VH-VL binders against RNA-free ribonuclease P. Designs and how they scored, part 34

Target 1, 238 residues: RNA-free ribonuclease P, of Hyperthermus butylicus (a2bn08)
Amino acid sequence: MAEARLQRLLRVYVLDTSALTDTRLRSLLGSGSLDEAVRRFAELIASVRIAYGVEVYMPPTVYEEARRFLLSNGVTVQSFEALAAWITIKPPTRHEIRIPASIVRDYVEEVRARLARGLRVAEEHVRRAFEAGGLYAAETASREARREKLGAIIRGLRERYREATRHGMLDSVEDLDAVLLALEVRGVLVSNDEGVRRFAEALGVISIDPPKFISVLQGLLRHSKTGGVAREEAHSTS
Key: E = the ipSAE of ESMFold2; O = the ipSAE of OpenDDE; V2 = 0.75 times the mean of E and O plus 0.25 times the DockQ between their complexes.

## First folded at step 15 (VH-VL; framework fv_traxivitug)

Design w1 (from v1 with heavy chain S56D; at its last look DockQ between E and O 0.85; V2 from the best seeds 0.57)
Fold by ESMFold2, look of step 15:
Structure w1 (fold): chain C 238 residues (1-238), chain A 120 residues (1-120), chain B 107 residues (1-107)
Amino acid sequence: as target 1 above (238 residues)
Amino acid sequence: QVQLVESGGTLVQPGGSLRLSCAASGFTFSRYWMTWVRQAPGKGLEWVANINQDGDEKYYVDSVRGRFTISRDNAKNSLFLQMNSLRPEDTAVYFCARGLPEYDYYFDYWGQGTLVTVSS
Amino acid sequence: QSVLTQPPSVSVAPGKTARITCGGNKIGYYSVHWYQQKPGQAPILVVYDDYDRPSGIPERFSGSNSGNTATLTISRVEAGDEADYYCQVWDSSSDHVFGGGTKVTVL
C-alpha cells in the first residue's frame, strides 16, 4: 500500500500560480523570453503525460490568476493555451474536505499575532512621522525635502507592515485552492511560496519548488529512453 | 524619581529555579509595559521578556520560552521573572526596565540589575 | 532585523567628535534607540526615535538614521563620555534587538 502511494506521488502534481510565474523559469528552461519558456514548459508536461501518464492539475482560480499574469507579461494566447491543454483544470471539492481543528486553531492564532505586530509597526511609524514633522517644518526644510521624507516613512511603513503580517503566510484564495486540490487528489504541490508550502506540509501534503519539479520531469524523460522504469521496478522488488 | 530595584539574584545549580523581583516607584506602574533585559559577564545586552499593563500579553526571547515566566502585581508595584530549568548560559545580570504605555519600543528607565549565576 | 552590527571600539580625542555606527538591512525603516553603559552600571537611554534626547542628556548627543546605517554622534567628547554604547530596535520577528556594543575610549 505504501508502494502504491509512492507511485501516485511520483505521477500526480498540482501547480499553484508561482509554479508558472517563477522568475527562474526562463533560465531553467533555457529560454530567451517568457513566451518561449511557457512553450517549453508545455512541451515538457506534454511529454511526461504521454510517456508516463503524469497528471498535472490546477484549480480554476489559479488558472485565471496565472493566465492574467502571463498574458500581461508578453506570453501569447497561443502559447498559454498550448500549456493549458496539458493541465487538468479542476476545482477542489471544498465542502467535502476536512481539515484538523488544530490546524485551523493554529492559523487563527498566527493571524491574530500578525495583526498585533502590524499595529505596532503602524504606531512606530506614527511616531516617526511626528518626529519628522518637528524636524522638517516649512521654516527649516524645503517642500521637496519634506515630500521625500514623508515618502520614505510611508515606504518603510508599507514594507514593515507586509513583513509583519503577510511574509511567509498563506494569504490568498488561489493558493489555498491549490493546497486543497493537492490534498484531495493526493498529489505533490508545486510552489515556491514559503507560506503556501508550510501550510500544505502541516496538512500532510508533500511540496516541491518549481526547479525541483522541472528536474523530476526531465529525469523521467531521460530515464525512459534507457528502459529505467522496468529496471527500477525489478530492482525495487528485492 | 522613577526607581526600579531588582532582587533575588543568587548562585543556583543547573536545572534549578529562581524568582527575580523588581520593585517600582515614582510612577504609575500599572500604566506601563515592563521588560527584563540581561547581560552575561563581559557580553552585550539581550532582551529576555516583556509584559503589558494587565499581564495578559507576554513575550519571550526564543532561548527562554517555556522555561521563564514574566508576571506582575500592580497592587504591589512589582514585576517578576520566574526562571526554571536554568542553564549555565542564563548566567547574567538581569535588569528590570520600563517601556511605554503603548508598548516597550525602548526603555527609558533601568534598575541596577541583580546577578544570577548558574554553576555547579 | 535579527542582527545589528556595531564596531567593537572607537577611539576619540577630547573635544573631538565620536561617531558610532549601527548597521542593519534597511535600518532606516526602523526607529533606532541608543544606550550608554558605564562599567558596573545600568544602561541609560541617550537617544530614542532616531533623533530625540531624554531630559538631562546633553545636546552633544545626537542621532541619525538612513539606508542601512544609524549613527550616534557625540560632539565635543568629554572624558565622562567613555562608555559602552548600544543601539536597539524593535523588530516584528525578533522583538527587541540590541547591537553588540561599541566601547568608546577617550584618549
Scores: ipSAE 0.574, ipTM 0.849, lowest interface PAE 1.6, mean pLDDT 89
Fold by OpenDDE, look of step 15:
Structure w1 (fold): chain C 238 residues (1-238), chain A 120 residues (1-120), chain B 107 residues (1-107)
Amino acid sequence: as target 1 above (238 residues)
Amino acid sequence: QVQLVESGGTLVQPGGSLRLSCAASGFTFSRYWMTWVRQAPGKGLEWVANINQDGDEKYYVDSVRGRFTISRDNAKNSLFLQMNSLRPEDTAVYFCARGLPEYDYYFDYWGQGTLVTVSS
Amino acid sequence: QSVLTQPPSVSVAPGKTARITCGGNKIGYYSVHWYQQKPGQAPILVVYDDYDRPSGIPERFSGSNSGNTATLTISRVEAGDEADYYCQVWDSSSDHVFGGGTKVTVL
């Protein structure tokens, strides 16, 4: 009866890529490697699935992104498959999902603003490059020095441009799919991306960060152990 | 010679309104981004607002958004700052400063500033 | 949001070199600008785009920017160099950001 009382919001979760790549997960899972963390995460999901019927979903786009990332960062295929075995891969029904026009409008406005900021970042770096050209002229600066300076300017441009245009907003179809799927299945979105979470919130989707998600799952298991001991004690006294 | 001259700074009560003006001369005003920067007594510089050449782009520091409006009249070589719902923390010398033709990444010329005091 | 950190004060003897630092996370990715402000006066741009100097500013003023620190260097310091100095950057999220200012005292 207690298991049946678990609210759907506690049962259904949708993971974005950050749910699997969050660096804090290693510490929370007590793992020394990403591979070990993934294995432990798989075990955790398996346990709560079995004990409480917790459902964990992931869009195919997120799944592919996560797979690529994890395998490229030392996670074994076996570990990844162990995790994937407990995750339901489901695309959101995009053609049936409605997004309020107001949300679309706000998003368009944000995109426009971000693009404008990005352009300004680019302009600044063009100006910097131009100015640096005088200081790092071929006649006065070594090829290595020039290359280094140019490299620094380009790195700065890339980072600042990304920050201007992508940071803090919904910037990928994978993340959008995660939000839409969460909306569709009436689940809790697991994400550490504030932009994604804000978008989710605008749609009425509840979101939590990956550490909170782990804490919730671990909490469920702790409760199960204490309940089992109480039941065993009750049976032994009867 | 580039000159910027601010005016309009006075004592005003909290909740009051004030309009600052900046008269520009010595350059093609309409080609430049313009900005307001303020400095509270004994404190550092704080950017307040900027406006592009045509006035279709305006940006504000968060603390003044919704209360302050930057505008310009290119025909009169004038920059304005309409300040509404003034707060004591808005007390400062307000400087008019010239940006760049492409954008105001830095400010190459500043006015002498005008003092705005918000006090009951 | 970008935070620029400056020492509150720097003391220097006449004829010596003053160095004013402006610290920020990856400030080297920004163009840093410097302003001089004397009491009761408007700020004056003394260095822009990390190292460039406006016309009329003495060669004694120079700038550098790398990593997490930008530096304004004033060589052969004169009594007239006593002022507050502010670093500034443009940031896409915060727009214009100033450091807290450094008071340079000529001893």
Scores: ipSAE 0.522, ipTM 0.812, lowest interface PAE 0.8, mean pLDDT 92
ESMFold2 (binder alone), look of step 15: mean pLDDT 93; pTM 0.950
ESMFold2, look of step 16: ipSAE 0.558; ipTM 0.829
ESMFold2 (binder alone), look of step 16: mean pLDDT 94; pTM 0.955
OpenDDE, look of step 16: ipSAE 0.396; ipTM 0.754

Design w2 (from s3 with light chain D52Y; at its last look DockQ between E and O 0.70; V2 from the best seeds 0.00; counts 0 for: pae E 2.9 > 2)
Fold by ESMFold2, look of step 15:
Structure w2 (fold): chain C 238 residues (1-238), chain A 120 residues (1-120), chain B 107 residues (1-107)
Amino acid sequence: as target 1 above (238 residues)
Amino acid sequence: QVQLVESGGTLVQPGGSLRLSCAASGFTFSRYWMTWVRQAPGKGLEWVANINQDGSEKYYVDSVRGRFTISRDNAKNSLFLQMNSLRPEDTAVYFCARGLPEYDYYFDYWGQGTLVTVSS
Amino acid sequence: QSVLTQPPSVSVAPGKTARITCGGNKIGYYSVHWYQQKPGQAPILVVYDDEYRPSGIPERFSGSNSGNTATLTISRVEAGDEADYYCQVWDSSSDHVFGGGTKVTVL
């Protein structure tokens, strides 16, 4: 019965925002613009839905985030709505979902460790600023030189702080909603965000990146009795 | 004057255990982060572990995590390194080093080191 | 910052200037520290926070840090400066990272 489980994994997917904003979409879909890529993505999802009953889900929080991003980056309302027509927008049932206490505990410990590391970065940069202020009189001769020194210290602080606290962590409620929905519907999470995927996999949710997702869907259509016809019709009407 | 004196380095067989000590004097030991740094014969310096003032935070290089335990006794001005499941690549001189008051960004005083040899 | 790259050796004539580099991606955002180690001895701190000397270190030791390279400079090199030199940073993920060391030989 391993084949039946594999076919379930090919039938239900949950997208996070990165699945729609991945910069590789244009290349993967053979498109010259993001707007064209979104239209081709819509055609792909529609074709596999019709031919195989493949279901694609998205939480409302992710939907609104993706909509805002795509419309701000040259995607027309018509193209976005064509895509959204084939995606099921469903909130996770957050009050009913159960997560092992050990996973929640591990997440809390990870957050605590990251906050502690961020504080140490901040303290290092307070020391850097204090030491810079103790230089000889030449440092007081130019307002612009002093402003550049301060700017460099702040820039370093921001970069180091981001790396210490945010890199590779699930850090938004939108991302959490995508993981919870994937758990609830027993679907495959589609994301290019390492922190999101790591959290999902700790809960037993299988995840793939957007290039793999597109490849899987395209592969389904190549070998179907009706998928080839649907794929050809979609391209010929574009 | 600040002094750090390591002890406990000896020959031990692979898989064995060893406990290193560092006796501190000449400063308020409980206000400093403390660190172990090692140096294999003919090789460079490698950070091993550090510990904050009250021992509530301990950090380890990946190669020793789960095998080594850093600890301190502030009443006795002593730093320790418990080394379990020793491997030949743990052969090194082990230095006790002092960080800054309240912080551990660089090391201003070092002990003389104690030699640990892991060989059969 | 998981790796700091130093040249394995530098040769310098007495009275000349030795320059020892420490390479790292965006190392200019880090405070870089330098240690001198003579054979059979513990390391001693010679430069901290890129460019400052502890009390007792001669003014001929100086440091700089910008972009991807930190540099320890030893002016008017003496025979007593022959030693191994290590750079070091604190990194939020890797904790303390030392460079591989540079042997300075005074001809």
Scores: ipSAE 0.386, ipTM 0.747, lowest interface PAE 2.9, mean pLDDT 87
Fold by OpenDDE, look of step 15:
Formats: sequence, structure tokens, C-alpha cells
Structure w2 (fold): chain C 238 residues (1-238), chain A 120 residues (1-120), chain B 107 residues (1-107)
Amino acid sequence: as target 1 above (238 residues)
Amino acid sequence: QVQLVESGGTLVQPGGSLRLSCAASGFTFSRYWMTWVRQAPGKGLEWVANINQDGSEKYYVDSVRGRFTISRDNAKNSLFLQMNSLRPEDTAVYFCARGLPEYDYYFDYWGQGTLVTVSS
Amino acid sequence: QSVLTQPPSVSVAPGKTARITCGGNKIGYYSVHWYQQKPGQAPILVVYDDEYRPSGIPERFSGSNSGNTATLTISRVEAGDEADYYCQVWDSSSDHVFGGGTKVTVL
């Protein structure tokens, strides 16, 4: 049972959105464009599926998000479909999956803390804007200067607010679905989001980052080539 | 005039405890966030802890969490820092500083500080 | 690496302009505050929210913050301006962060 479980963990993967959008994937796949990277990724998944029976899953929510992102960033429909052909789209059975109350509690606490920090970020920027109103009044500052200052404050607010409230935690249903699906299929979650991975870990779900995932798949294929040559050589000598 | 006066800094052995006090005057103490900042000899400023108006929110630098407790008595216009399990690296001048009514984003008034020396 | 990076020292002649930098990733998104500290004395707030001066601080002190660098500028430097200067920000993850400090020497 333990060996079977181990084997399954090596063969079953669940992808979150970051698994497809990680910028490092281009370099790892030796591609010059995102479209090419996706095509190469499709080929890689196809190869390991055929050779080793590797299963790659994605929740529908992640699939839609990834689709939207990739197509909006220059990936052709053909390339995307090529990739999707080798990915099993499966929703997690949410109504059957149990989450320990302790995990929920911890999550609520984290959310509360993050919300509080977000509020403080907002308050800071309100105060900043208020003060700026004195120096960048219409009577004393150009329209351009005022616009620039306001823009800077808003950009800062958005970025810092996001960092305070979302960064480093599970902050989307898509990511939750990925974790839940991984739990259900007893697979390895592929994600570069630390918050997602931490949540997965709390549930006992193993996670790897996208580069590691690519390396694992490439490693499998390299091993098959060397084993095939050894078998051909063994057959030729006999 | 806003005044902050720290007291309680002494020589203490490692593992020992010390309570610092800050007496505030010249402003409505209960309306402001208050903070402790420390400065090791010859080193820079390091934030240690802050507390909101009614003491319902307290925050600490990681290195002192679990060892230090910030508190306040608004009736006495006093800020406190209970320091337990003191370490040599806690040796510093400890400053009391006033934050803002909404939050202590910056510190507009500082005390003169009190020296805490942790040495065997 | 310190979240906020300051040069350890800046030398300036009397009457000239001193510029003290505070570097940080996207520091322009933060409100930067500056403190002056003379030996054996408490820090004094000299600039808050990037560019504003508290009452009593001379107009010679000014601040700016953009991109990855905040700057405290002291124009017409006087002997009395010799001090350590610290930048500071509030961050949601790390709370209050100070720069390493810059010693300004008036030559």
C-alpha cells in the first residue's frame, strides 16, 4: 500500500495557474515565446503520459483562468488546445472533502490579520493623500503635478494593499480547488505560490514548484532513452 | 509641550527581567499609538513594539516576541515594556515614542531614552 | 540585506547641500520618514510622508521619494546639522523598518 501510494505520488500531478504562467518555464523549456513554451510543455506532458502513464489534472476553475491568461498573452488557440488535450480537467468533489477545523481556524485568523493590515495600508494612503492636498492644491500645483502625485499614491496603495492582504496566502478559489483536487486524487500539487503550498502542506498535500515539475518530467524522459538504448544493445548482443 | 520620559533602565544579567516605563505629558495620551524603539550602542534604530490606544492591539519585532510585553495605563499616561528572558543582544537605549492617533506610521516625539544593559 | 539601505556617511562643506539616500525595492510606494539624531540625544522627526516637515523644522530640510530611492536633502548645511540621519517606513509584513543610518559630517 505504501509502495503503491508512493508510485501514485510520482505519477499524478495537479496544476494550479502558476504552473502554466511561471516565467521560468520559458527558460526551462528553451522557448523564445510563451506560445512555443506552451507547445513544448504539451509535448513534454504527452511524452511522459505515453511513456510512464503520468496523469496531469487541473480543476475547471484553474483551466479557465489559465486559458484566459495564456490566450491574452499571445498563446494561440491551437497551442493551448494541444496542451489541454493532455490535461484531465476534473473538479474536486467539494462536498465530500473534509477540512480539519483547525485549518479553518488558522485560516480565519490569518485572514483577519491580513484584513487589519490592509486597512492600515489604506489609512496610511488616505493620510498621505490628505497631506498632499496641501502641497498639491489647485492654486499652487499644476494639473500634471497633481495627477502625478495622485497616481503615485494610488499605485502605492494598490501594490501595498495587495501585498498586505493577498501575498503569501491562499487567496483564490482556483487555488483552493487545485489543493482540494490534489488531496482527492492523492497527487502532487504544482504551484509556485507559497501561500498555496503552505495550505496544501497543512492538509498533507505534497507540492513542488513548476521548475521542479519540469525537471522531474524531463528526467523521466532521459531515463527512458537510456533504458531503451540498453535494451537495444542487449538485444543486439544476444 | 509634549514630553516623554523613560525610566527603568539598569544593568541586568542574562535571563533576567526588567520593566521600563514611559511617562507622557502634554497631550491626550489615550488617543495615540505608542511605541518602543531601541538602539544598541553604536548601532542604528530598531523598532521593538507598539500598542494602540486602548491596548487591544500589540505588535512586536520578531526577536522579542514572547519575551517582551508592551502595555499602557491611560489613566496614568504611562507606557510600559516588560522585558523577560533578557539577552545580551537586548542591550540598548530604549526610546519611548509617540505615534499617530490612527496608527504609528511615524514617530513625531521621542523621549531621551533609558539604557538597558544585559551582561553577565 | 537591509530592507532600507543608506550610505554610512556623507561629508559636506558648510553652506553646501547634503543629500542622504534611502534605497529600497519600490520604496516609492511607501511613505518615508526621516529622523535626525545627534550624539546622546533622542531622534527628531525632520521629514514625514516623503516630503513634509514638522513644525519647527527649517525649510532647508526637504524630502523626495520615487522609484527605489528616497532622498533627504539638507540645503545650506550648518555645523549644527552634523548628526546621524535615519529613514523609516511602515511595512505591513515587517512593521516599522529603519535604515542603517547615515552620518553627516560638516567639514
Scores: ipSAE 0.518, ipTM 0.814, lowest interface PAE 0.8, mean pLDDT 91
ESMFold2 (binder alone), look of step 15: mean pLDDT 94; pTM 0.955

Design w3 (from v1 with light chain S93D; at its last look DockQ between E and O 0.74; V2 from the best seeds 0.00; counts 0 for: pae O 4.4 > 2)
Fold by ESMFold2, look of step 15:
Structure w3 (fold): chain C 238 residues (1-238), chain A 120 residues (1-120), chain B 107 residues (1-107)
Amino acid sequence: as target 1 above (238 residues)
Amino acid sequence: QVQLVESGGTLVQPGGSLRLSCAASGFTFSRYWMTWVRQAPGKGLEWVANINQDGSEKYYVDSVRGRFTISRDNAKNSLFLQMNSLRPEDTAVYFCARGLPEYDYYFDYWGQGTLVTVSS
Amino acid sequence: QSVLTQPPSVSVAPGKTARITCGGNKIGYYSVHWYQQKPGQAPILVVYDDYDRPSGIPERFSGSNSGNTATLTISRVEAGDEADYYCQVWDSDSDHVFGGGTKVTVL
């Protein structure tokens, strides 16, 4: 069973949105703009598809999210469409995908723990606000000073609440779709989001970050420059 | 007058097991979060585990998760720490500490501690 | 918030003021609590929620917390204040975090 998984590691990848929006994309592809980086990414994917039959997938939900982000950040429609031409847009078959009950149980426990920790942050900040109110009443502080103190407490509450409940967690439908598709097609998930990758790996889905994905593809191209006959055979049969 | 009295600390071999107890008096035990904190010889304080009022919530420091189990018996006003698969790094004085009814944000009363030594 | 940094020691003359710092990234967003521990004894809570004292703790003990530093201040230090002092917060990921402790020596 290890051989089948290894074969997919070499041939099948699923991208989440971060694989297209990673801030390191420009430097990894030697590009001066995001638009140029997207074009070079398209060329890279096309080249490995031709040389090795590498398949790259994306759920429609991820496709729409990535398109929206890239077009809003200076990527031309032409460049995005050039990339998309080499990516297979396929929805996960959500009604047929099976997840081990233990993985779902662990996820529920994680959510429960995060909600409890968020509540504790909120309770702590109620106490902090109460203490500040008593202190300022004794010191006859101005309305402006009290407003500024309350604002600081609320900022602390918001930052610590986000840390307690959302940091490092799979928390979007788009991310879930990428994981489910990778599970379905037995592909390698490409993501820089630790919560997404952790959930995928709990399901037995191998994941890599976008820099490693680029390195793998570039390494395959370096190999493909040897033996024209071997390259033709691999392309026609993969 | 709040009192917490730990017991059960002794010398054990690595891989062994030990059960610590903490007897509480002077307050309504069942209304408070309770906590174990340890201190290795010559070292600082380290939180180990806590437990809510009815034992439905239990939390552990990563280094003991899966090896230690905190529990309580509210009828006997007692807190327990079952320690399995003990390691030399678990050598410490173990303190029983009282949190708040809401949560154990801080620890207002402490026992005098019981020494656990894990040595081959 | 996984680490709280305290100076290893502070020396202070009787009657003077000791200030013990507790450093942490954005520790001003946390409620900081302080404990006194004398050799061979259990810790005693001396300050909680940044500023407050439990009943029985003298007014000489006070606390402050802002930015990246919380401070325990002991005014008019007495020989009986010689002890180790620990800061502590609750963190959503690391749970209860103690500083490494500061030995206060009264000379």
Scores: ipSAE 0.537, ipTM 0.829, lowest interface PAE 1.7, mean pLDDT 89
Fold by OpenDDE, look of step 15:
Structure w3 (fold): chain C 238 residues (1-238), chain A 120 residues (1-120), chain B 107 residues (1-107)
Amino acid sequence: as target 1 above (238 residues)
Amino acid sequence: QVQLVESGGTLVQPGGSLRLSCAASGFTFSRYWMTWVRQAPGKGLEWVANINQDGSEKYYVDSVRGRFTISRDNAKNSLFLQMNSLRPEDTAVYFCARGLPEYDYYFDYWGQGTLVTVSS
Amino acid sequence: QSVLTQPPSVSVAPGKTARITCGGNKIGYYSVHWYQQKPGQAPILVVYDDYDRPSGIPERFSGSNSGNTATLTISRVEAGDEADYYCQVWDSDSDHVFGGGTKVTVL
């Protein structure tokens, strides 16, 4: 049972959105464009599927998010479909999956803390805006200068608020679905989001980042090529 | 005039406990966030803990969480820092400082500090 | 976690201008505060909210913050300005963060 489980963990993967959008994938796949990267990724998944029976899953929510992102960033429908052809779209069986109350409790506590920090970030920026108002009064500052300053404050608020409330935690249903699906299929979650990975870990789900995932798949193929050459050489000598 | 006066700093052995006090005067104490900042000998400033007006919110630097407790008595215009399980790395001058009514984004008044030495 | 980087020391001649930098990723999005500390004394707030000056602080002290660098500027430096200077921000993850401090020496 343990060996079977181990083998499954090596063969079954669940992708979150970051698995497809990680910027490092371009470099790893030797691609100059996101479209090319997606095509190469499709080929890679196809190859390992055929050679080793590797299964790659994605929840529908992640699929839609990834689709939206990739198509909006220059990936062709053909390239995306090529990738999707090798990914099994499966929703997690949410009504059957149990999450320990302790995990829920911890999550609620984290959310509360994050919300509090977010509020403080907002308060700080209101204060900054108020203070800046003296320097950027209509009587002393141009409309353009005022607009620029306000823009800067708003950008700062957005960035810091996001960092306070979302960064480093599970912050989307798509990511939750990915974790739950990984739990259900007893697969390895592929994600570069630390918050998602921590949540996965709490549930006993193994996770790897996208670069590691690519490395693993490429490694499998390299092994196959070397094994094939050895077999051909063995057949030629017999 | 705003005044903050720390007290309670002494030599203590590792694992020991110590309670610091800060006496505030010259302002409406209950309206302000208060904070503890420490400075190890020859080192820079490090925030330790802060507390809101009524004590309902308390925050700590990671290294002291679970060991230190910040509290206040508004009736006595006093801020406290209960330090348990003290470590040598906790050796520092501890300053109490006044934050802002809304939040302690910065500290406009500081005490002179009290020296805590943790050594065997 | 926000790290604030200050030069360890700055030397300046009397009457000249000292500039103390505080570096941080997107520090311009934060409000930066500055403290002066003389040996054996408590820190004194000299600049808050990037540029504002507390009552009693000379106009020689000024602050700016943009991009990745905040700067405390001390004009017409006097011998009495010799001190350690610390920048500080409030960060949502780390709460209060101080720079490493800069020793200003008046030559």
Scores: ipSAE 0.032, ipTM 0.595, lowest interface PAE 4.4, mean pLDDT 89
ESMFold2 (binder alone), look of step 15: mean pLDDT 94; pTM 0.954

